# Designs tried in a protein design chat: VHH binders against Formin-H (forH). Part 42

Target 1, 361 residues: Formin-H (forH), of Dictyostelium discoideum (Social amoeba) (q54n00r34to394)
Amino acid sequence: VSLNEIIDLDREFELLLDKLAIEDPIKRKQMQSLPDISKRTLLEQNKADIYRTVKHKGPIESFADVKSVISSINTKHVPIDIIKTLRIHLNTADRDWIQSFLDNDGVQPILNILKRLERNKNRKRKEHSILQWECTRCIAALMKIKIGMEYIASFPQTTNLMVLCLDTPLIKAKTLVLELLAAIAVTDRGHGAVLTSMIYHKEVKKEITRYFNLVQSLKIEKNAEYLTTCMSFINCIISSPSDLPSRIEIRKAFLNLKILKYIENLRADYNEDKNLLTQLDVFEEELSTDEQLNSQQGTQIGIEDLFSQISSRVTGTPSQQELITLMTHFQRMSSSNLGLGVWTLYNALANQLEDELKIHP
Key: E = the ipSAE of ESMFold2; O = the ipSAE of OpenDDE; V2 = 0.75 times the mean of E and O plus 0.25 times the DockQ between their complexes.

## First folded at step 16 (VHH; framework vhh_sonelokimab_d1)

Design z01 (from y05 with A33W W102S; at its last look DockQ between E and O 0.01; V2 from the best seeds 0.00; counts 0 for: pae E 19.3 > 2, off the site)
Fold by OpenDDE, look of step 16:
Structure z01 (fold): chain B 361 residues (1-361), chain A 124 residues (1-124)
Amino acid sequence: as target 1 above (361 residues)
Amino acid sequence: DVQLVESGGGLVQPGGSLRLSCAASGFTFSDYWVGWFRQAPGKEREFIGAISGYEGRTYYADSEKGRFTISRDNSKNTLYLQMNSLRPEDTAVYYCAADRLSGYSLKESDYEYWGQGTLVTVSS
């Protein structure tokens, strides 16, 4: 089973649960713990219902209603019930309605809510988390169909706001966000968006290094579903690029954060969790595969490989600071003097080295 | 330090055109949502339009659709406002604003950084 298939199944199943209006956390967990075969069966049984427009469910029946909802969402105080209603409708709406919704910037009010929540420092965490979750669920509802997925994946601003939700204390919301981001990451256009958003997360949240909080969550969180989803997300962003150097570079960031140590611990602590173990296996197998490929290609040292090798050799040595200084100097040079590709590499290397120093001074 | 510096303001005749620029520094410009506001004498600051960081998707106030065009050059860290068919009522101080958080924003309070503004006077 491909990683994409696994992610897709879980995502679709979650959407099904939303469609069925199963809001009880206990019940949802129970259903989420079902074997994949059972999930697929339920999805098939409900497929017609998932994609069929329920004409009479909820207050949103016309374009005028959509506008009304959008208008309501743009107010200073957005009742949670409005977002819930929107979510419900999004889950039952047909393609044409969704298209109309998208064409009329229906996603923006949702994003605005997320944005406002991030700006509110005095917010009650619980209420904040619930609202974030509902907004995320709306996004999830949109992403259940191709046009929605494409729309969401095409706008980095959406993923930027989504990644900020990763810091919510609500485990189900974090899990959902990771699922959605993973789904986006496996798309051609979406992969770059997700990577950029992770950088955005670092900047906005003043994270020590890229992916730091995410990797730390593997240590801190005890929820198996979340851990599985987190690893799935990591696997997706690493494995999605077709070119070996890109995969190696992305993976290296995680390796530098000592993800292998955490993987080892997870194997020990969750030795009976098949889903989590599968994701851990995927990580290790892909690592091994790419290492083998890299060894075979060793005669053509690309610039990227050269920098990677240099970085690897100097990390943890007194020369690391010298290299950082050199790379920082290059960063200050005009991009016109350096080919865009070279500059990007220097920048990436410099950032990586700096991050390493921050983590391991 | 984050800086936004507007330029291009001045006196223009009714029906004329003007292009404003906003030079950004001190932050990764391409990652920011940026927009234009204006404030006429004795009036509240009002939203003109904004543009997203990566995609360059533009949003306009309903009142300004068609006459004003917002664009950006991320390589130059510059935001532009092309104003056509200017009217006396367009006389105002025009402000550039930037928001670190991505997302559509029409409110002044939603923007983190502001320029000092540039005066545009439309008069015969």
Scores: ipSAE 0.028, ipTM 0.454, lowest interface PAE 3.0, mean pLDDT 80
Fold by ESMFold2, look of step 16:
Structure z01 (fold): chain B 361 residues (1-361), chain A 124 residues (1-124)
Amino acid sequence: as target 1 above (361 residues)
Amino acid sequence: DVQLVESGGGLVQPGGSLRLSCAASGFTFSDYWVGWFRQAPGKEREFIGAISGYEGRTYYADSEKGRFTISRDNSKNTLYLQMNSLRPEDTAVYYCAADRLSGYSLKESDYEYWGQGTLVTVSS
């Protein structure tokens, strides 16, 4: 490995972190400390952009007025050619046009199309799958720049509508959705949204547990690009949290689904597929590394460790006094005759609050 | 039964011009993005340019620098490529391609339908 390749890798990876809007200095340092093979894998996944832009040879004549474009897609029946043309324009438009599109709520009509397609009794029909794919390609185009990525990662219901698209028969669309979800999951604001949306997927599609259909797809699907992308998504949602307990808990869901057996089978069936094997290696190497770290720490996170983590994040911020007030409520109620009922109620209220914050941030 | 058939290839001297045609049948031509690729011996297929069905917008690879012009005639279900100022490096098999799902793309795997190709040789 040459020194120039190492220097170029670090520089390119820093640019990727900027593109993905990863601003938390702790998370940036964690990502920058990844093994070079993991960095190259993430760069390659973001390089494989099926929306690669061919330079436009003239002015954009059909889509110059942002509000006119939005009005043309904000209807009950949008011709697919309009969505295809929008996708191309989003890939070639300058930043100011994109900012105006976002400011005028241009993403919502795209999501409304996805909502209507999901509610349609024929949602797996070829024409609906194509329109669904073109809509997700529009979202992908917006995610190519920082302002679009930040907006999409924070936009209400985005990840819920995207995870429901995972049951499409169109393998290219399924693959793209996983690519986009992985990109969102790497962000601080998007990771929790993706995890919560996988719970939503479980409930809507009646999975026996979260991630069941995703892991089953590793056995069912035969497309190597899909399998690589699926494993990359799984690796991204596991590795994105900076804290070991969170990584362990996310990974546990996949271990309980026996993903290691599926990985063994994929190694045998795709023994010459470098990209897939790399993702399988990443999963097992990160499992091994975190197992070593966990054995050195000796225990699961306890109440005192959890409080210490919360305290270190909050102390010295405006939130400190609010946390003290909340803890005082917990202290007062800890001697209540309701016993477990107090904590069950607090948990229910906390979940409701977190759901409201997704809607009204 | 979808079919794309290229024609108009042949031998041309450097600096010359050539016009390729691609006749399409078996699908609604105006609904499809159609484009041109080329493949030189020993190289990957390379995107040249494409034209939309909806508004007739053309898109070209940066490397062409305005030497090539793509057009379509929906009444004849035909795609055209006008090539000017030809160089020996333009020697390749030229393919037309069509896709509804991907729109224009640099990647050959994104196109659903392909022609058999027509050979263009630029040699003195």
Scores: ipSAE 0.000, ipTM 0.107, lowest interface PAE 19.3, mean pLDDT 78
ESMFold2 (binder alone), look of step 16: mean pLDDT 79; pTM 0.812

Design z02 (from y05 with A33W Y54S W102T E108S; at its last look DockQ between E and O 0.39; V2 from the best seeds 0.00; counts 0 for: pae E 16.4 > 2)
Fold by ESMFold2, look of step 16:
Structure z02 (fold): chain B 361 residues (1-361), chain A 124 residues (1-124)
Amino acid sequence: as target 1 above (361 residues)
Amino acid sequence: DVQLVESGGGLVQPGGSLRLSCAASGFTFSDYWVGWFRQAPGKEREFIGAISGSEGRTYYADSEKGRFTISRDNSKNTLYLQMNSLRPEDTAVYYCAADRLTGYSLKSSDYEYWGQGTLVTVSS
């Protein structure tokens, strides 16, 4: 063992005493005088025994008592170490413990922490972002089993507070929140809750339009895992409805935010990232498929939606000028004294052209 | 804008007493753990004691336990340190510190907000 390792051991052990909240200077001196072997043993033991850290300063002797756990987190100030220990316990607890936790409204104290962080939002304070992340990880742990997933998906306050966490600077937390929201959005009851929560996000964060910050993040963020997760979430909320009009309406919000330009830029910047490229392909393939279905079901799409779809595909391409020329022609003829006859003639010519293209591809 | 301002330092003879004050502003004082540290010339910053928010529970470094008393007045947003039986080795700059997330700690790195300090000199 080298002198540098001895110095590192004493420093590491001092950090352990701080984490265990051993504040009595007499006790600290006594523990600092322990042999190096004993200090190393305590360091390794403490890595495996997180529950002893949580028992500091409270009546809580074990996480087996659900009501005691809930009372410890249902306070005005919750130490972050208690939330970290709760997260670990939620990941390892059996189904009966989780059911009792849900039945005693244990999710509400977690949500109350998130609410208080939003009221006193100092987004540059690192500890607030870490607490948000640990609360989100607690929600993720509950979602790993069916009863937890069903509870979270049916409890709309949860999705509202989760979408507000998308404003965090901590990229791991943003990514996790989007993963969880996507999982909720594929459920029957959860899809509508997620869409409604994005409206709530717009109102609370004073976004100019729904999804604006989400789409802007595709330009701002440089983390490929985040970008892939963000596109996966967008694809998920668009594709979850089984009916074509609903998918078109949701997709229109993203097309109006010019997401196709962001996708083009992402393909250029991440041209070898297979996971991200797959999500970009999914967006464009589903757009193409629904456009084909829409042309077969033309009576289900409004004229404004149709113009938006054409504009989004043509703007920025060589075809743009030809479309403008054609639309200018339509504008001049729209006041013709032939009325319906003009439009009937245009449709007849268009059908003839389509028939020719089928015959002579 | 959070601000902690210490006052009450000065020159005291050995065996004397001195009361330090720390005026707090810019945060809800009663929600914070607040404490006192000191730094003698050439020494590391040393924990003296801390007091909890609304309950007023106090914790002291054992070496100063009988001589120093920490109190707070939440209506005036003020933390106090009463020092008795002062010795020359108590000569230091005295700092107040506050933090909401950490609770009490002996380590200065665990506190978010700090005052500028007030000098206490114990000499004949």
Scores: ipSAE 0.000, ipTM 0.088, lowest interface PAE 22.9, mean pLDDT 78
Fold by OpenDDE, look of step 16:
Structure z02 (fold): chain B 361 residues (1-361), chain A 124 residues (1-124)
Amino acid sequence: as target 1 above (361 residues)
Amino acid sequence: DVQLVESGGGLVQPGGSLRLSCAASGFTFSDYWVGWFRQAPGKEREFIGAISGSEGRTYYADSEKGRFTISRDNSKNTLYLQMNSLRPEDTAVYYCAADRLTGYSLKSSDYEYWGQGTLVTVSS
């Protein structure tokens, strides 16, 4: 990527931030520190589909070709070359082609591959990781345009299967997945999707708590780019909600996983890495800001505050299990009786309490 | 062999209640998302709701919120669907489905295993 391209991207992204009326300096800084792919994704979401008619000279030119590729991908044995070819084409395809691809469920075969790979994970083959990476790259290509991004963000299975890729041994693939998830998380509809997918990850991977593996990766991984991207992702999912209680709740999950300790270690170990340090600063600054805001917002005990207070008081006590049981019961009740907002709060509280109990039985 | 067997279907009057059961065998039930679908004559199969494996997290279709409750007993390898305030429009074959990776999906295609279904008829 040429310096000029970087400069242009940064400039365009600044304009976007202005357009979106992001005035909070901390939030701006966080957004400015996003991976380039995330920036581009956001730009594409907000720009009219720039028809870059790059005439693909490749074999996939017609609708018939698309069908053929899709059919090929649906086979039990998908050659990696086919996925690579698809990736290449997706990167150069025009909007109409992408639309046709999406309309014909072109994403589904990719997801099927990812699902298959996950089912067969006991066979740690390098080849599987590469295939997983190529699938992720296809998704990345789709996310470059608005219609693709919207599709990916709106389809729960997509983000669910993406998060499973976080456990791949291929560092580039993990990094890419985090970048893509970060991009999705900063969108209005995508944030909820990503959070839900992280719950999915916990269930499927049998994590002790939500985000556990992710936070542990901050300790285990030594790749600076990955670490930076990971922190960026964390910052994105924490800071994306406009309401303070939501941010506090999400952040608390990470704090409970002792992320601050890991941050401290990262500062020490990567004291010359400006990108990583920036993300660490964003985390700490946002934490501080929200703490200040929370202290200023008088005791108007909203329902959210009440739950938070209850949670705080019962955590670590014998009543914690009782509260979990009660909240679980509410989760099983029809959301129609409680309203979506209340149900969300119950769910959040239940998750938090369960996570805490698991970490500190 | 994986098996899902639905039971509890039958004739019920409007406003009535019915509880369906799905008995699972041949796989680790607690590791799977399990859910309910229904298909009315001449209509597409539609998602009702599902529940996650070990934690029992439930999610429902927007159209079915409030009347239907999904639960599971992992010790019995059984999925339940409590249906209240039944309406003639609820007349359908109800299917149990299971998948290890389908979490929070509303699509039937994301479920690997299916039961044969049980007929529920709501009529005066």
Scores: ipSAE 0.737, ipTM 0.899, lowest interface PAE 0.8, mean pLDDT 83
ESMFold2 (binder alone), look of step 16: mean pLDDT 79; pTM 0.807
ESMFold2, look of step 18: ipSAE 0.000; ipTM 0.218
ESMFold2 (binder alone), look of step 18: mean pLDDT 80; pTM 0.809
OpenDDE, look of step 18: ipSAE 0.589; ipTM 0.838

Design z03 (from y05 with A33N Y54S E108S; at its last look DockQ between E and O 0.01; V2 from the best seeds 0.00; counts 0 for: pae E 17.2 > 2, off the site)
Fold by ESMFold2, look of step 16:
Parts: sequence; structure tokens; C-alpha cells
Structure z03 (fold): chain B 361 residues (1-361), chain A 124 residues (1-124)
Amino acid sequence: as target 1 above (361 residues)
Amino acid sequence: DVQLVESGGGLVQPGGSLRLSCAASGFTFSDYNVGWFRQAPGKEREFIGAISGSEGRTYYADSEKGRFTISRDNSKNTLYLQMNSLRPEDTAVYYCAADRLWGYSLKSSDYEYWGQGTLVTVSS
């Protein structure tokens, strides 16, 4: 057996567990401990079982006719078993079937279910969360194929309705939504939609400010996978723009929510969780990198930043000794009672020198 | 057919350097985030670092900062890993991986495509 087969098997089997909605941690651990040959057997059986379930069970009798499938989900009340059957089929359908599904507006009935669930919050809370979960898994299945990803990323209602699912108590659904939103945010056309959807979330859920509930979840939730995914999403929406001003503006919203304190607490509480720590590192390293870039453009440069820039330029050159000598003069004069006059004179002399060097380079 | 093919592995002396390559085919390379993982004998798969598709931003595991450099050449559909100051503990099979989703996620389950791996042995 090749190393490719081993790597592919691990990813395929994890996807199988998600596809079968095996959520119990003990059961997932038990399944993941199976020998590789057993895992491959289950993958083969699952392909056959999905085919049998989709083709011959429930109110959907055939998946050959895309319009018939869409009609079965485009009703006022859709049983969860129909959505589960659709999810399974979307994960196994060929590209042509998926293209036809998209062309016939098959995504809209899925979104309509999510919209109705938001309006009917007094209906069974657990059933709402499971149906949100299955609808989100249908969207995830579409996004695993390029044409589906492109369609979802360009379809604004999707991100709006997905962000409203973030208040679900079902942690796996919440985690999946953030995974999908991050993937959408990476695209040029999807990034703005995700940011706008977070404003929509604030308005519908009456958040104090955009991202408030998202940042609060870093304290409230105790699931390491969720925390890692949440930080990954935050990093993704900040880092996706190629221009510095956009990244600074997006990050500012999180800094104003004191995310750095939450990051500090997460480092302490999850000090051996490599995946989470890496995402925390990404946030702080991107912040530091962009602060350095912003300082190079001259805005909001403090004394410490400016000295760092000068020091970096002269360190290791013959000018280093001259800078040290100059700084020694500044040190002596800064402790004198001469005050502002000394610094004003230094500035005047520096300006005169610069003018002379333009004339006599 | 999607393929990721690692090359450049082999035997190297402690303190030495090695450059790994990963040739990609069968998908639009510039649309994918790509990264390196490794798995030492008897140990769990470990994230090394990743580089984003369109922005070229890099992210590294703490343990590898300063010694390893990830780069990509989208015109050649190739991902690189430059490894310096190699230690016996770096002995492992090195894998490249690619995924459109999650950009900055470090979990192996978040990557859709994987290479076959290339063995790096650091020993005197």
C-alpha cells in the first residue's frame, strides 16, 4: 500500500464520518482506530449504501431527474430525511448533475429552509439545529466541486443565511458554517459578501457591533476544533484583501473588541494545541507584518517604530558608528534644561543639511 | 487526474540543507492553498507550513520558524520547501497538500489533495 493511499484513506474516511453524521466522539474515535483495510471496506460499502438509499428509498425515487429532486425539496415543509438523502446524493453526483442542479436554482430551496428556520425560532430547538446542520452540509457538498464553489460564492443570499446559523447551539454546525464562509471569503467576489453578511448578522441578531458574538464565542466555547476554525475564519477575512488599507480596517474591528486578550487566554488554556496555536500566531504575525508595512508609509509612526526603521537601515554598515555618536549627543541633550529649543535647532540644522545635499549631491 | 508529486528527498548529513519540490497538475494551481506536512516513523502527521494561492502569504509551525522556507511558482505549478540546518529529528516522509477551502487551516483533514510523499533521512 502506497503513502498516497494512506493519506487519501485518512481524508476519505474523515469525510465519510462527516457524511454519515457520526458525531459522538467515542464512536468517531472507535471508527478512526479501525485498520486501513476495514476503513477501505467501509468506504466501498458506503458508496453502495448511498446508491441504494438515494435510488430506492424515501419520497425521492430517482435522482436521474434533477427537476424532480428540486421539486421534492421546493415545498413549504421538507422532512429532514429528504434533506439527508439530498446531502448524500450531492456528495456522490457527477459534475453534469451538479451543473444541472445549479442551473435549475436547486440552491434556493435549501436557502428557503434556512430562512423559515430563522423565522420559526420557537419550533423545536434541537430539530432546528439538526436541519440547519444538514442544509449546511448540502452547501458544503456543492462547494467541494469548482462549479459549485463558484456558484455559492457569487450567490449573496447564501452567506446571509449561513451567518444566521452561527447562533446555533450545535457546535459542529457552527464550525462547518465558519469553514464554508472562510472558503467563500478567499474569493475576490465572495469576500465582500461575507463581510456584508456579518453586518446583516449584527442587524438581525441585534449585536452590539459587527463580530461581537464571534469574538465572544472565543471565550464561551470550549471545543478546540471550533476555536481553531473560528480563528482561521477571522484570519481569512482579514488576510484575503491584497491591499493594506483594507486589511487594517477589517482587523481594527477585532482589535476594538479586544481580541488580543482573548488570544492571550487561549494560548494559556490550549498551550499544547498546535492547530489552535498556529492560528493565533497567524493573527499576531499578520498584525505585526502589516504594522511594519504601514509604518513604511509614514502614517502613525511612533518614536519607537521610526528608530527601529533607522536602526535596521544602518546596522551592519559604516554609518552605524556615526548613528551611535549622534544618538549619544541626543541622549546628553535630552537630559538638559534646554528643552524644546534644542530639538527645534536640531530639526532646523537637519533641514538645512538636506537642502544643501540637494544642491551639492 | 489531479496529481501532486514530491521530489528532492534523500539522505543528508545533520546541519545540511535540502530543497523539496512538489509538482502539481490537473487543477488550477493558483486557486489553491498549498502546504507541507511531515510524518516521522511512528508519529502523527505534523504541519510544517502553508502558502496562500493568490496572495503568497506564508504561515509556519512554531517549531520550524527560521529553518524552513515555503515558496511557490504559479507559472510552473510548483511548491517548494527549503530546509536548512537539518537535524536527525527532521527525518520523516514529507507531503505536499492542496485545498481550496479554509486557506489557513492546519488540519490534515482540511486538505483535499495529497502527494505520495518523499522520504528525507537526516543521519551521519
Scores: ipSAE 0.000, ipTM 0.161, lowest interface PAE 17.2, mean pLDDT 78
Fold by OpenDDE, look of step 16:
Structure z03 (fold): chain B 361 residues (1-361), chain A 124 residues (1-124)
Amino acid sequence: as target 1 above (361 residues)
Amino acid sequence: DVQLVESGGGLVQPGGSLRLSCAASGFTFSDYNVGWFRQAPGKEREFIGAISGSEGRTYYADSEKGRFTISRDNSKNTLYLQMNSLRPEDTAVYYCAADRLWGYSLKSSDYEYWGQGTLVTVSS
């Protein structure tokens, strides 16, 4: 093994630890002491089951302790230290303990805290952000093992809470949430949940369109790790469906938000960041691949596809307004003259174009 | 408009059974966790149980485990509460609630939508 390989491995592993929000010095040291083969395995599995067989001895060991922690969390005032302690333990606990925790609804108090924070008018307080962060870290800890991941992914409503956490001012927390959502999105049931949650996010946060804030963050945020993670998340949700039409549809939403322009800017600004560039390459390559596939399948361009193509071509051009005017005219036409399906398409297109103008005046 | 409408309440004798229904409309029912609460006269509204949207996982208050059963039919947009072995202490207005955020507390404030309630009276 070359020195460069060792250095790279250590560096990548540290990044992984950071991504996994393993900030406890003791735990980090333990992880760092793992054999290289273990580190590589963990890296290759992309945050797959981080499980240690050695039970960590801590204050939360017995079933009684679990109940105590849960009870404590369910109180009106949850000390941050309790959540921190829980996080630490979750990161080192064995599978049996985690299973017991899950079986006793140990996750629910954490989710309840997050829910309360989101509905609190004072959610912008630093203290609330920290608490939100610690709760997210607990979830992250659970998702490190298969049973925890499956548990979290089994509740679509959990992702609704998670997506709301994307608006936290803590860049590390935002990054972590994106990572977790990406992980969920690649699961069998998780993809739909994440997409649905993004719609929920739009509604709750009153976004102009789905993914708007996310895509805008590519422009606004200057943290390379976050940007990389954000692109990774986007790539995950686009690429997860096995069917081409679904991928095209999801991607189209991002394209409409001018993600390609932001990608171009990111390439220019972060030309030495290999991780980010990799994600940007993935986006462009997948786009190209799917375009090629779409062209080969000779798919009778349905009316919907035709409209989408037209919209794509005229967006950002002087012809956009003309098209909007035309579509608006069609909307005013008697529904008796247009089939319901055609009318629906016209409306959809018109709305999309109008939204685009709002986004990019 | 979002609506939750409870039904099935009434007078029942101690030891009897009753099944409540909650009909949901105006939203995607399957995307919501839904639950039951009750409020007795002069008491605070209390959590009975909830069921998740897609997976149908159920959670109950400790006091009601085994006696009450919550179920849902997403095809009918309906939530159910089967109550067995009813006691006079179960006399209350029963409410169904819905929320898009997973995580439910014993606090009613954590749910987004509520029904008008249905009265259950347990008396000899």
Scores: ipSAE 0.091, ipTM 0.566, lowest interface PAE 3.0, mean pLDDT 81
ESMFold2 (binder alone), look of step 16: mean pLDDT 78; pTM 0.812

